# VHH binders against Rho GTPase-activating protein SYDE2 (SYDE2), part 10

Target 1, 120 residues: Rho GTPase-activating protein SYDE2 (SYDE2), of Homo sapiens (Human) (q5vt97r660to779)
Amino acid sequence: IDAFRHYSFSDQPKCSQYISGLMSVHFYGAEDLKPPRIDSKDVFCAIQVDSVNKARTALLTCRTTFLDMDHTFNIEIENAQHLKLVVFSWEPTPRKNRVCCHGTVVLPTLFRVTKTHQLA
Key: E = the ipSAE of ESMFold2; O = the ipSAE of OpenDDE; V2 = 0.75 times the mean of E and O plus 0.25 times the DockQ between their complexes.

## First folded at step 4 (VHH)

Design t15 (framework vhh_brivekimig_d4)
Fold by ESMFold2-Fast, scan of step 4:
Structure t15 (fold): chain B 120 residues (1-120), chain A 121 residues (1-121)
Amino acid sequence: as target 1 above (120 residues)
Amino acid sequence: EVQLVESGGGVVQPGGSLRLSCAASGFTFSSYWMSWVRQAPGKGPEWVSSISSGGDYTLYADSVKGRFTISRDNSKNTLYLQMNSLRPEDTALYYCAKEYVDSGEYTFDYSSQGTLVTVSS
């Protein structure tokens, strides 16, 4: 699981096993974003493993409901169960940012499907 | 209670350098991403730079890339910003901030006072 542009899943029952090692996650963008405010312009993307922030992008300009990017996150994980990619909006008051959208991938299985419409 | 105390601000000439420090207490410093945010007179807050909990990832705003360097010392619970080739546009109050996700919201928890950097002749 190295991409949020395309995903696959299996209906085959599989025991959940935690995964460790080096992982590269490729993010190609997002569409159909629902910003908290119509004037939200700056966003950033964060990758979280088991609710721990492992990496994020700098601030990016969001085009209304589109985020067009090509970014690779290189992360080291240990006994990981969940990988989550989240897009946050930058608020004028820095104490608060809001989620524009998110997706979650269950490691190491492809049992779970995330709703991820992505721009190439 | 999270406490962040900034220092190192001052008045410098264009082209000069300053090093800002932020002493953190009240939380496990080594577990959180940290950032610098600035606010120029009459303007809203601008994100400047961020660093991962272990110091292995750093991010910079385009306006400071190549001039500023963020670093941290987890053994001293201290965040740093080395500012080189300062420009009048860098004049602002500088705040350090703790980054975290709580209840699905991404938060920059920063100090109230900051440290003032003035770049003038």
Scores: ipSAE 0.227, ipTM 0.637, lowest interface PAE 3.7, mean pLDDT 73

Design t16 (framework vhh_brivekimig_d4)
Fold by ESMFold2-Fast, scan of step 4:
Structure t16 (fold): chain B 120 residues (1-120), chain A 122 residues (1-122)
Amino acid sequence: as target 1 above (120 residues)
Amino acid sequence: EVQLVESGGGVVQPGGSLRLSCAASGFTFSSYWMSWVRQAPGKGPEWVSSISSGGDYTLYADSVKGRFTISRDNSKNTLYLQMNSLRPEDTALYYCAKEYIEDSGTYTFDYSSQGTLVTVSS
């Protein structure tokens, strides 16, 4: 049974203190993707904190330009400055994976601590 | 525990054919691209072919295009390589490989299995 903290971002000014703790990141999908291969249908999603990969999904089938999923990353962060979510088009050769889309959040943004202890 | 077990290798004469099989277990086979990688004696590993998770997209190394066919059966968790018009230079240990993406985002192959030996010789 795991207890965890939920964080949400507010419109308040950025805090100067670095953020540490447990974070849940929900990913609901992506639209308008541009995969590098016309006949490739596969992508994967990765979450990075300060340029370090913390988690990734398995390979997912992309519907042309639409990725339909509902995935939650549960990650531990320590003195974090940047959180980045990246969707890669998968390359089955020794080529670099292509970024289809990404989002970056500069940390620390003022977090609204829900003070909710939920059991998994 | 990811398990990959190759079979179907053997000794054939030039121009012959072989079909390799790979039985996969310990992961959701239908969710991963799969590849064949070979290693000739004294050489590094060479990528041969890859197939998408659903089987509708295939890629081949230039050295095997038109001669080899990769396929998969997701209901049986099995990967295949049909090898036709074999040449002496196709002699190698053949490995079944699962996609492996490093934390850097670099694509590599996960194939710690024993492989299956293919010898093309008169």
Scores: ipSAE 0.006, ipTM 0.162, lowest interface PAE 9.5, mean pLDDT 67

Design t17 (framework vhh_brivekimig_d4)
Fold by ESMFold2-Fast, scan of step 4:
Structure t17 (fold): chain B 120 residues (1-120), chain A 122 residues (1-122)
Amino acid sequence: as target 1 above (120 residues)
Amino acid sequence: EVQLVESGGGVVQPGGSLRLSCAASGFTFSSYWMSWVRQAPGKGPEWVSSISSGGDYTLYADSVKGRFTISRDNSKNTLYLQMNSLRPEDTALYYCAKEYLEDSGEYTFDYSSQGTLVTVSS
């Protein structure tokens, strides 16, 4: 959370041990990014649910240590326990191409999405 | 052992089209995001495009958006890149890559050393 300026859910949050449904995660940017190599200019953000990549952005050009963007991830989750937002730097080494975490947001509680009602 | 074999490269005139293919084996292709990465002469590698495991979500670099189309056929373990309106700056060696999260929490773009050469010249 220290590196991110803001993230939020579009729906009113309700904490649950396991959550299923459609979730919108809004990402507004990151600060104090430290790429592993000074020559790395490109970053991307990924949403991980229970160690599975659900969505990510395209590569974004980072201005020095700041990433300015407004992005909304629309993801479908099933029996989820943990959500993680990670900013990675792009590493351009073939076959050994690895990305390193610049910052991580760990949500200690999961949020329930808005329930669809068929009756009053 | 992950095997990725690219094909379909060649020499074309500006404004031309090419279709690249990548034959994948050694892993459950339908479970992974796949991408195309290119390396122009004298330049570092550049990410081009990615596609979700089911094919319902695609991403493109700004330099190719509207001209290139990524697709996959999970029944044939094959990834494709349709390249239209080619420009001299698209000249590069094109690599197919597997995307995945490692147990360590790192995000990996695991790609072939071979690639397929695309040359756009007048």
Scores: ipSAE 0.268, ipTM 0.677, lowest interface PAE 3.1, mean pLDDT 73

Design t19 (framework vhh_brivekimig_d4)
Fold by ESMFold2-Fast, scan of step 4:
Structure t19 (fold): chain B 120 residues (1-120), chain A 122 residues (1-122)
Amino acid sequence: as target 1 above (120 residues)
Amino acid sequence: EVQLVESGGGVVQPGGSLRLSCAASGFTFSSYWMSWVRQAPGKGPEWVSSISSGGDYTLYADSVKGRFTISRDNSKNTLYLQMNSLRPEDTALYYCAKEYFEDSGTYTFDYSSQGTLVTVSS
């Protein structure tokens, strides 16, 4: 099962190979996160489109395995196939020190964008 | 490509102050978190401080909290570090760094510059 329990997306899934337009992605939080270390307190969430980072949150304090949050990503996408929402554990160390991902949700490749958010 | 040029280092007595600057070019500065990283002689690099793209959020290593202040000016593509109450253990080369994401789920810093030397001694 998914690491995220409280998230929503702006539209219904539909059959489509590529999507374009303005998208609003809203998430309310995450449960069942598995931090790499007991001392890890800080996390951030990022949205990636076809493996490119488009937006991220500020650093947040994660309570063991729970992240309570209400955040909206507003992104512009063109001919995208895959969206990922990734939670990173922040370990504030220099280059070559890695932020371990707590959880990842691969969004469906099939959804609709509302007319009110289409590029004119 | 990405260019980061640090300045402002020098020799200072314990308890003194210095202000470091980093001029950034080759990327959209206002879109990325920026950080300061230091490396003492013979040691590995140590993260010092980070600031959000808009400047609304700042983070500090426990060793510098209350003494150092990170700030940025997006109109000038410049990052700053105000260092107060300097201690001998703050002696290091200081680098500014841009956030960097890797496909493997890794978040790191992109820094590859000369740095600026800060020496705290009496």
Scores: ipSAE 0.015, ipTM 0.233, lowest interface PAE 7.1, mean pLDDT 68

Design t2 (from b6 with E102N V103P T109E; framework vhh_brivekimig_d4)
Fold by ESMFold2-Fast, scan of step 4:
Structure t2 (fold): chain B 120 residues (1-120), chain A 123 residues (1-123)
Amino acid sequence: as target 1 above (120 residues)
Amino acid sequence: EVQLVESGGGVVQPGGSLRLSCAASGFTFSSYWMSWVRQAPGKGPEWVSSISSGGDYTLYADSVKGRFTISRDNSKNTLYLQMNSLRPEDTALYYCAKEYVNPDSGTYEFDYSSQGTLVTVSS
């Protein structure tokens, strides 16, 4: 979560029903990544709906603790309650990939993640 | 009781083609992302390709992009990998894997078989 320094949330009308439709989620980047192992610098970003993986990036090589990317996920959701953004470190030997950071949104709230810029 | 049975491996000359299949059982195949992972002799596992539950989203490692095609048939619970323009560096044991998020731990997991199917590219 601390790898995404800025979150912007929309004020959505209250809804007792689950959300369905097409959704676009744009990722600008991540900072302060803490990979579990220094020998595994490959990471990937996933978007999950109700603990189901809907889309992810290919493996990306992370040379530092930040990831600069411009990715848009176009996903179809049906009766969804939770949207989760997660960055994982690729683990070549264990069966499980470890989470570097995550952000979770309870639908129908909309949120936006932006990358930060370094001042000259 | 997740069972994944790979087949279609063999010996082929450089430039040749092979089609791998993976028969899945013990889980709701149509609900999960599936992937192919390979392990070359003396090297660690390398992710090759993934496909979404409905088959409408595919991902490829840079080393295989444009040569390999991943597909699935949810009516047959079967995952496929069409491999074209094979190179000696494609020699590896190929595993199919179920991708999922463990809701209790929040970890991203790859459940794959212990068997795999051997692909050897040599002349």
Scores: ipSAE 0.233, ipTM 0.639, lowest interface PAE 3.4, mean pLDDT 73

Design t20 (framework vhh_brivekimig_d4)
Fold by ESMFold2-Fast, scan of step 4:
Parts: C-alpha cells; structure tokens; sequence
Structure t20 (fold): chain B 120 residues (1-120), chain A 122 residues (1-122)
C-alpha cells in the first residue's frame, strides 16, 4: 500500500509543530501501486490533513501499477500537523473503496524541502 | 442517521437542461465532501461529480465536464447538479452521496436514497 518511488521531504529531524495558511502540493504520479483488486483500473488520490479530507482527484486510470498525474492541490490548513496522501481504488459499487497506497508527511517538512515533493 | 433526498429529475429532450437538488440531514453537511453518482439502466454505478465541504473545489467525470456544474448551499444543507446539453446517454437514476474518510483508511460513498430519474429522449 506504499508507493514505490517518492522524494525525500526534509534532510533534518522533525519536531512536531502546527502550521496555518495556504499550501500547494504537486503530484506527478505514483509507481508500483499494489491495487487490492487486479480488475480495478480506476483510482483516485486524496489529501487528508489531520484526518480531514481536504482535496482529491477525479477518477484516474491506473495502468497496471502506474498512476500518471500532473496535479496541484491548493488547500487551506489551520493549525495542521499531518498531511496524508492516499490512493484509493474505485469499486464497481460506490460504497467500497480500498487503499492502494499511501504516505504520510508532517506538514512542516513540506515547507522546508530542498527536493521536489513527488511520487514517481 | 444520514438522510439524503434527491429531486429535480424528469424527462427532457436532447440538448435540454435539468437542475437536481439533494436535501441532506442527520449530519454536519458543511463538514463533508458530497458527490453525485448515477446508474444507467443495465449498468453499474458511475461517479459523476464531487464538491469539497466548503464548495471551493469541484471535480467532474470526463463524460460530463463542461456540461454539468456541481454546487452546494451549506446554509440550506442542499447539494445541486446543474445539467446542460443533456444527451441520451445521461439517462440514469441520479444519487446524492456523502463522502466519508474514516481513520481506518477506508473511503466510502454513502447514498441511501431512492435517487431521482433523469430520462433524455425524443
């Protein structure tokens, strides 16, 4: 359920801190997704901030284990500590979605990154 | 309990327009993403559109992009779908759904209404 390829978010140890403001998060894609069901081709990505769903993508076609996207999320956060990126598979029925992969990033790390924040 | 009541469906000619409404109750409407899901005769459910809790972020399926507009009025606990340039393939039961992310890592589309029927024919 972990994305295979991602870039480092900070080269320094983190101490918990809350952040407020507007945040832009850029996603270029994901590789080596492990879909819970092989016959599911549609996925979507969601951004949760402290367990609140702030933004998500439309349904995207997953080619085997590769998700190709070039998407920017602009989200408003208030006293937030955790940003979680989750990929869900779309089931034939609307009531059940499964996690394909996810990663969790502490928000202060995203503002101090010297590298690109992306899944590839 | 979550209650969603859809309305606004009907019979229209190709190229026509309809506005669907969904009256929500039993939860804090302004805190949840909402979506429209449709099911055409003989087909499985198809996601149509979603809107963020504050209304500032909207998403559309490629089949409806540019023709449909999703909106919400948090003061009235109501979700809307404005449908323009309707096509015969838009014929379906339309359901209003509440999107729920649980700490367990599941993402659920909760729809428990009868839906509203949209028929596009001439």
Amino acid sequence: as target 1 above (120 residues)
Amino acid sequence: EVQLVESGGGVVQPGGSLRLSCAASGFTFSSYWMSWVRQAPGKGPEWVSSISSGGDYTLYADSVKGRFTISRDNSKNTLYLQMNSLRPEDTALYYCAKETYEDSGTYTFDYSSQGTLVTVSS
Scores: ipSAE 0.193, ipTM 0.603, lowest interface PAE 3.9, mean pLDDT 72

Design t21 (framework vhh_brivekimig_d4)
Fold by ESMFold2-Fast, scan of step 4:
Structure t21 (fold): chain B 120 residues (1-120), chain A 121 residues (1-121)
Amino acid sequence: as target 1 above (120 residues)
Amino acid sequence: EVQLVESGGGVVQPGGSLRLSCAASGFTFSSYWMSWVRQAPGKGPEWVSSISSGGDYTLYADSVKGRFTISRDNSKNTLYLQMNSLRPEDTALYYCAKETIEGDTYEFDWSSQGTLVTVSS
């Protein structure tokens, strides 16, 4: 899922503000996940700002279609417009010296902040 | 082309310590998250630890938390894993890996060789 699709599904176009500073994002979990393969239940969550990965969680055990967690991302942002949370299935496959994983679900979200905090 | 060369493996007794190193080349090391992954004989790969590009954020598997420490030196393009209080179940080939997370895709480039860690009495 493309982050720009978030605008196309709103009642009206959202005005964007470009924000810089420190941001805390609290994630409580996800529902209606595509079930991972029966032989793999490990997932991790990554937070992206304007398509740049800023942080991720450690590997978590997914319950069939529900991920229950309590995690806070503390990230530095610069001129940010979009925040996207992506859940990946951990599927290491040794092949030609590479391992490939894929996204299980994408949660596109447009974030706006009212104030920035400058570095001390 | 991504090149990753591990070293520091060996044979130790339970409770011992080892420090693994990974020399990276062929990419801008300071721009990427790095990981350690291990594979025990007859088992699939197990993620061990990851470190952010700047070294300020670290992640550990529950099985190694409190015993292992991941670190990096971006000036030397080198990744480290300090392993303390080693257990027989830590016996595995250890691989370092480059993480790339972009949009909906995740790529994990790991070394072909690994370094063998054997914990036995």
Scores: ipSAE 0.287, ipTM 0.666, lowest interface PAE 2.7, mean pLDDT 71

Design t22 (framework vhh_brivekimig_d4)
Fold by ESMFold2-Fast, scan of step 4:
Structure t22 (fold): chain B 120 residues (1-120), chain A 124 residues (1-124)
Amino acid sequence: as target 1 above (120 residues)
Amino acid sequence: EVQLVESGGGVVQPGGSLRLSCAASGFTFSSYWMSWVRQAPGKGPEWVSSISSGGDYTLYADSVKGRFTISRDNSKNTLYLQMNSLRPEDTALYYCAKETVETDSGWTYTFDYSSQGTLVTVSS
């Protein structure tokens, strides 16, 4: 359904507990992207856990401020506290990629997926 | 620990074909872009090809476009490079590499790769 439906955000994170295991993160897309250049059309998304790069998507063509995707990341985490999604614009060597947008999710300790794949 | 083990190299005549394999372990293979990098005798490393985490997007160096095909099997944690129409200038040690993305510095062409490599020699 919606992989982020069970996550909550706070300006001052109250649940700073740590979590370990195999995590599946399902991304449905991004909106309100600000392209670094008017002609920027190639982007990719990367997952960071506690500031460590874990995974990234294929290059995706973005012609507007909207990115439509249906992608699942399967990542291994250990004593993790924060999950961050970063969207990069693609630039060939020697130029560096620039960040288009990013978000941070505090990993919850009160939520768990049961054997039936229901949030408890 | 990231482990990458290359195989499939050998000696082949010009115009021949070889298929390289890379067995990956120690990380979630299906979540990362993978690349092939080669180093010819007396020269620096040269990026050859890259493939996205799901295999949906591929990139090739101009020197190999139309001749080489990169692919992956995420169920086997294996990366492949099919090399056709080989030329003497393709002679090199070929390395399997996991690309690194740095949020603050952006994406660089630095890689986590095996020091072993697999030798490809194109000679008549």
Scores: ipSAE 0.006, ipTM 0.143, lowest interface PAE 10.0, mean pLDDT 66

Design t23 (from b6 with V101I E102N V103P T107E Y112W; framework vhh_brivekimig_d4)
Fold by ESMFold2-Fast, scan of step 4:
Structure t23 (fold): chain B 120 residues (1-120), chain A 123 residues (1-123)
Amino acid sequence: as target 1 above (120 residues)
Amino acid sequence: EVQLVESGGGVVQPGGSLRLSCAASGFTFSSYWMSWVRQAPGKGPEWVSSISSGGDYTLYADSVKGRFTISRDNSKNTLYLQMNSLRPEDTALYYCAKEYINPDSGEYTFDWSSQGTLVTVSS
């Protein structure tokens, strides 16, 4: 979570609105990653909306606990409540990948600030 | 039970083209991201390409970008890889894989363990 220094997280479980529309999510990088395996140097970032994988990056080589990138996800959301950004480590064996770090954003909180998106 | 059956591999000369297919069964194909992973003789697996569940997003490894095209037909539960301008370095066993996030652990999984299809680029 500390790895998403450029991303602000808010806890507001009192909001009950759902959001629909086109959304742009800007990801500026990650620090203090803790790879679960010492030989895994490839990582990728994925964005989930209500547990559905909407977009991800290609594999990126990470040689230390620092990942520097500037990436924009353009996603279409429908009646959405939760958005999650996660960095994963690639493992070279079948059926294995592990999480480096993650964070979750409550969509109603984000859209209360912008007021530019259509409510469901 | 998840079943993935690859086909379309063969022997081709450098600069040639091949189209790989993967027939999927045992799961709701249209709900999952799918990918191609390859393994060259004596080397570890290399991720090649991925496609979103609806086909609206595609991703490619730098080594194949501009030469390979991933696509899918959800009505036929089939994944494709069109390979153009093939190079000797593309020689490998090619696997299709189901991508998903484990809801319990949050782990991202590339699920492949089928027989694959062999692509040999030589002259």
Scores: ipSAE 0.274, ipTM 0.690, lowest interface PAE 3.3, mean pLDDT 74

Design t3 (from b6 with E102N V103P D104E T107E; framework vhh_brivekimig_d4)
Fold by ESMFold2-Fast, scan of step 4:
Structure t3 (fold): chain B 120 residues (1-120), chain A 123 residues (1-123)
Amino acid sequence: as target 1 above (120 residues)
Amino acid sequence: EVQLVESGGGVVQPGGSLRLSCAASGFTFSSYWMSWVRQAPGKGPEWVSSISSGGDYTLYADSVKGRFTISRDNSKNTLYLQMNSLRPEDTALYYCAKEYVNPESGEYTFDYSSQGTLVTVSS
């Protein structure tokens, strides 16, 4: 089911393979997340366009498998094809952070994002 | 090879200011988000601040908001942290880090050295 609550894109051509312009992504939360490690309850959310990190949140406390958030990313994109929203678990030694869940969409579209993958 | 060399640490009294610098080489600095991470004596690493590749988007930990300012100069491949109104609890080794997503593994990496620059706030 739905790991993410809402997304809206302000761009219009769904048939375009590439898109440019201003985009607002509203993220209302996530559920059914991989449980955080006992030594880290913090997560952060990142928005990636064609594998480039465009925006992310500060660290957020995740107390179970729910993340309640109301955040808007305002990003400028150029010749973009794909957007990913990824939730990462913050680790005590921040060399590498693992994916909790992610959603991916082909630009441009108006949609409700569901969980597409979650690492064990 | 990716090289990150921190400088600017020192000893300052509470309420004082310091400016940290990080000289980057071995990668296209202007293409990556950069961050500052600190580690206080006996504590785990704490994320402090991050800045987008173009410098127009910044993030701060709640503990430093309003006191610290992150900035970068892409023409000089240098990251900065201006620290004002320093407190004893800001005492730590400060590391600069390159942020990136490994496209194969999906891991989000804060790539930093073990060197750091020491900031001591004491009277």
Scores: ipSAE 0.092, ipTM 0.536, lowest interface PAE 4.8, mean pLDDT 71

Design t4 (from b6 with E102S V103P; framework vhh_brivekimig_d4; at its last look DockQ between E and O 0.52; V2 from the best seeds 0.00; counts 0 for: pae E 6.9 > 2, unsure alone 62.2 < 65)
Fold by ESMFold2-Fast, scan of step 4:
Structure t4 (fold): chain B 120 residues (1-120), chain A 123 residues (1-123)
Amino acid sequence: as target 1 above (120 residues)
Amino acid sequence: EVQLVESGGGVVQPGGSLRLSCAASGFTFSSYWMSWVRQAPGKGPEWVSSISSGGDYTLYADSVKGRFTISRDNSKNTLYLQMNSLRPEDTALYYCAKEYVSPDSGTYTFDYSSQGTLVTVSS
């Protein structure tokens, strides 16, 4: 920065609020999870894009607050704004004909795609 | 609203095979993940298998992996479960279920029918 100039503007790359394409999300596990409900120790991880389930794991046995895994999700997204990784506990509901799962949000993210302009 | 009608259950000997079908109506079948959930006599619901909306991503419980195959035909609004190498412990009422995230609560829901189809594996 020159001493004679006052810049009120960031030189950070521009951020896109919506993205499309193929995305890989690598998940190594989680710790300090909310305790599962007493009726089930099974959990699963889901990737939600704009509140739509795009991918999930099979049911995994949770060691109370720990979930160890090494998994890559490959998902196709279209005009997406938000990605969430949520861990859900598998549990029967009191209502017949339904199993509901409550979760812990692990990775809420607004997508950030940077573009760089090269001026010759 | 959601209607799920299972069929294909029966009585088979250990090592036998069965193919279950689920006819879906009342929702846009091709937009939802679908699953099979089973309930053995006196036990709670157990998740068996799931398939993505487009059919290219499948998941299986460890107890059925390598023996069961989930598939779907979106043109017919039908979900299938091919069950091979059946064991006595596979005896259960089998339900197909619609998977979704509730918009209001953010909970993940497996919404299945009350009918189911009975699979009995006995010698």
Scores: ipSAE 0.608, ipTM 0.850, lowest interface PAE 1.0, mean pLDDT 77
Fold by ESMFold2, look of step 5:
Structure t4 (fold): chain B 120 residues (1-120), chain A 123 residues (1-123)
Amino acid sequence: as target 1 above (120 residues)
Amino acid sequence: EVQLVESGGGVVQPGGSLRLSCAASGFTFSSYWMSWVRQAPGKGPEWVSSISSGGDYTLYADSVKGRFTISRDNSKNTLYLQMNSLRPEDTALYYCAKEYVSPDSGTYTFDYSSQGTLVTVSS
């Protein structure tokens, strides 16, 4: 299983710092997502840092509005403030993927909450 | 304008190997992520594998992980799929696809060829 954590500590996240380095991001799960179409049970996630795509997952099975995810991403960032995760449905027929959900977190706030250290 | 032509399919016994090729034209091949998708008889399309534009990041469906290898040669505008330890359930029409990221960001669209190449795994 893969997961990412929904950020819900503050309704108005504020960023006053920038983060650089190689980071490991662990997601526990997603909630309240728009389910894929009935003929495709799979989704994938794209990870954006300050609106730049950094990675995406392989296809994950999604059966409900909840995605159980226990996945670690290792990404390189520079002067970053925002992490955005976008979950797309895989829809080869039709050939247009749909956004199932997205969320944004402020990276300095995440490090204060999670105490993230240098990647090794 | 975009053209994708698959080749390398055929009939093979279980445990055998095949190497698929996809010749690309009509777009800047090296700028796009590429994927393989297959469609078994009577079933819907199934994603198989994807590779980043530079070839340094690869993704596989669990059903093919460890058996299939995706690669690309940007100097030849060609995408490859090395398929080893083939099983009867790998029987399908295989398509290569160009990934397109919408200008609006956060939307992926896939351009498939119209033809594909047939792989049949039968004893």
Scores: ipSAE 0.014, ipTM 0.360, lowest interface PAE 6.9, mean pLDDT 67
Fold by OpenDDE, look of step 5:
Structure t4 (fold): chain B 120 residues (1-120), chain A 123 residues (1-123)
Amino acid sequence: as target 1 above (120 residues)
Amino acid sequence: EVQLVESGGGVVQPGGSLRLSCAASGFTFSSYWMSWVRQAPGKGPEWVSSISSGGDYTLYADSVKGRFTISRDNSKNTLYLQMNSLRPEDTALYYCAKEYVSPDSGTYTFDYSSQGTLVTVSS
């Protein structure tokens, strides 16, 4: 699905429903990344649910515009609406994290269809 | 005001062990991911390890995997780093950092200590 965007935090999709349970998220990778600055190639992926940080990866080396990943997260969610996947670059100087890419999914809408989804 | 005070650094021989502590105050410690970052002489800062708010997730840099263990005691507002099998290349100033998402921008932020604790591994 076209849920991932580049370098912007646009308005959250509106949602009036909530879901709860255990959610398994498997990362295959991320594409069309804005590469980190030359001085640092370190990136990490974070999973956020309704603006709450639930999990993230260790630092990964970003060599291209595609980040190859093979990682599964089991996340317990309660009364949740939005799932956000964000790839950050970690910059030791000036000790700042920058968004490389992100995607936002409206969970109740997604799980209305099926319980298993493949996200782009 | 957020305060992070590291301790436990010192001089140790290669193969030795140290346990670092970070006393946190000025925020709800149990609500935040915490991390250790180090800066070796002549090098830039290097991420070492992170731990989730409740301690369910731990992350390590490849350079320290299998040797370092991050832990926390939320009842004491304290972060720990057990360092075993220390090597000369582990010599660095070690900082404690609070991880959080800025509510304004949504960006992931590391709030580092300003002091650090020095670890020197030498024969």
Scores: ipSAE 0.059, ipTM 0.499, lowest interface PAE 2.5, mean pLDDT 82
ESMFold2 (binder alone), look of step 5: mean pLDDT 77; pTM 0.779

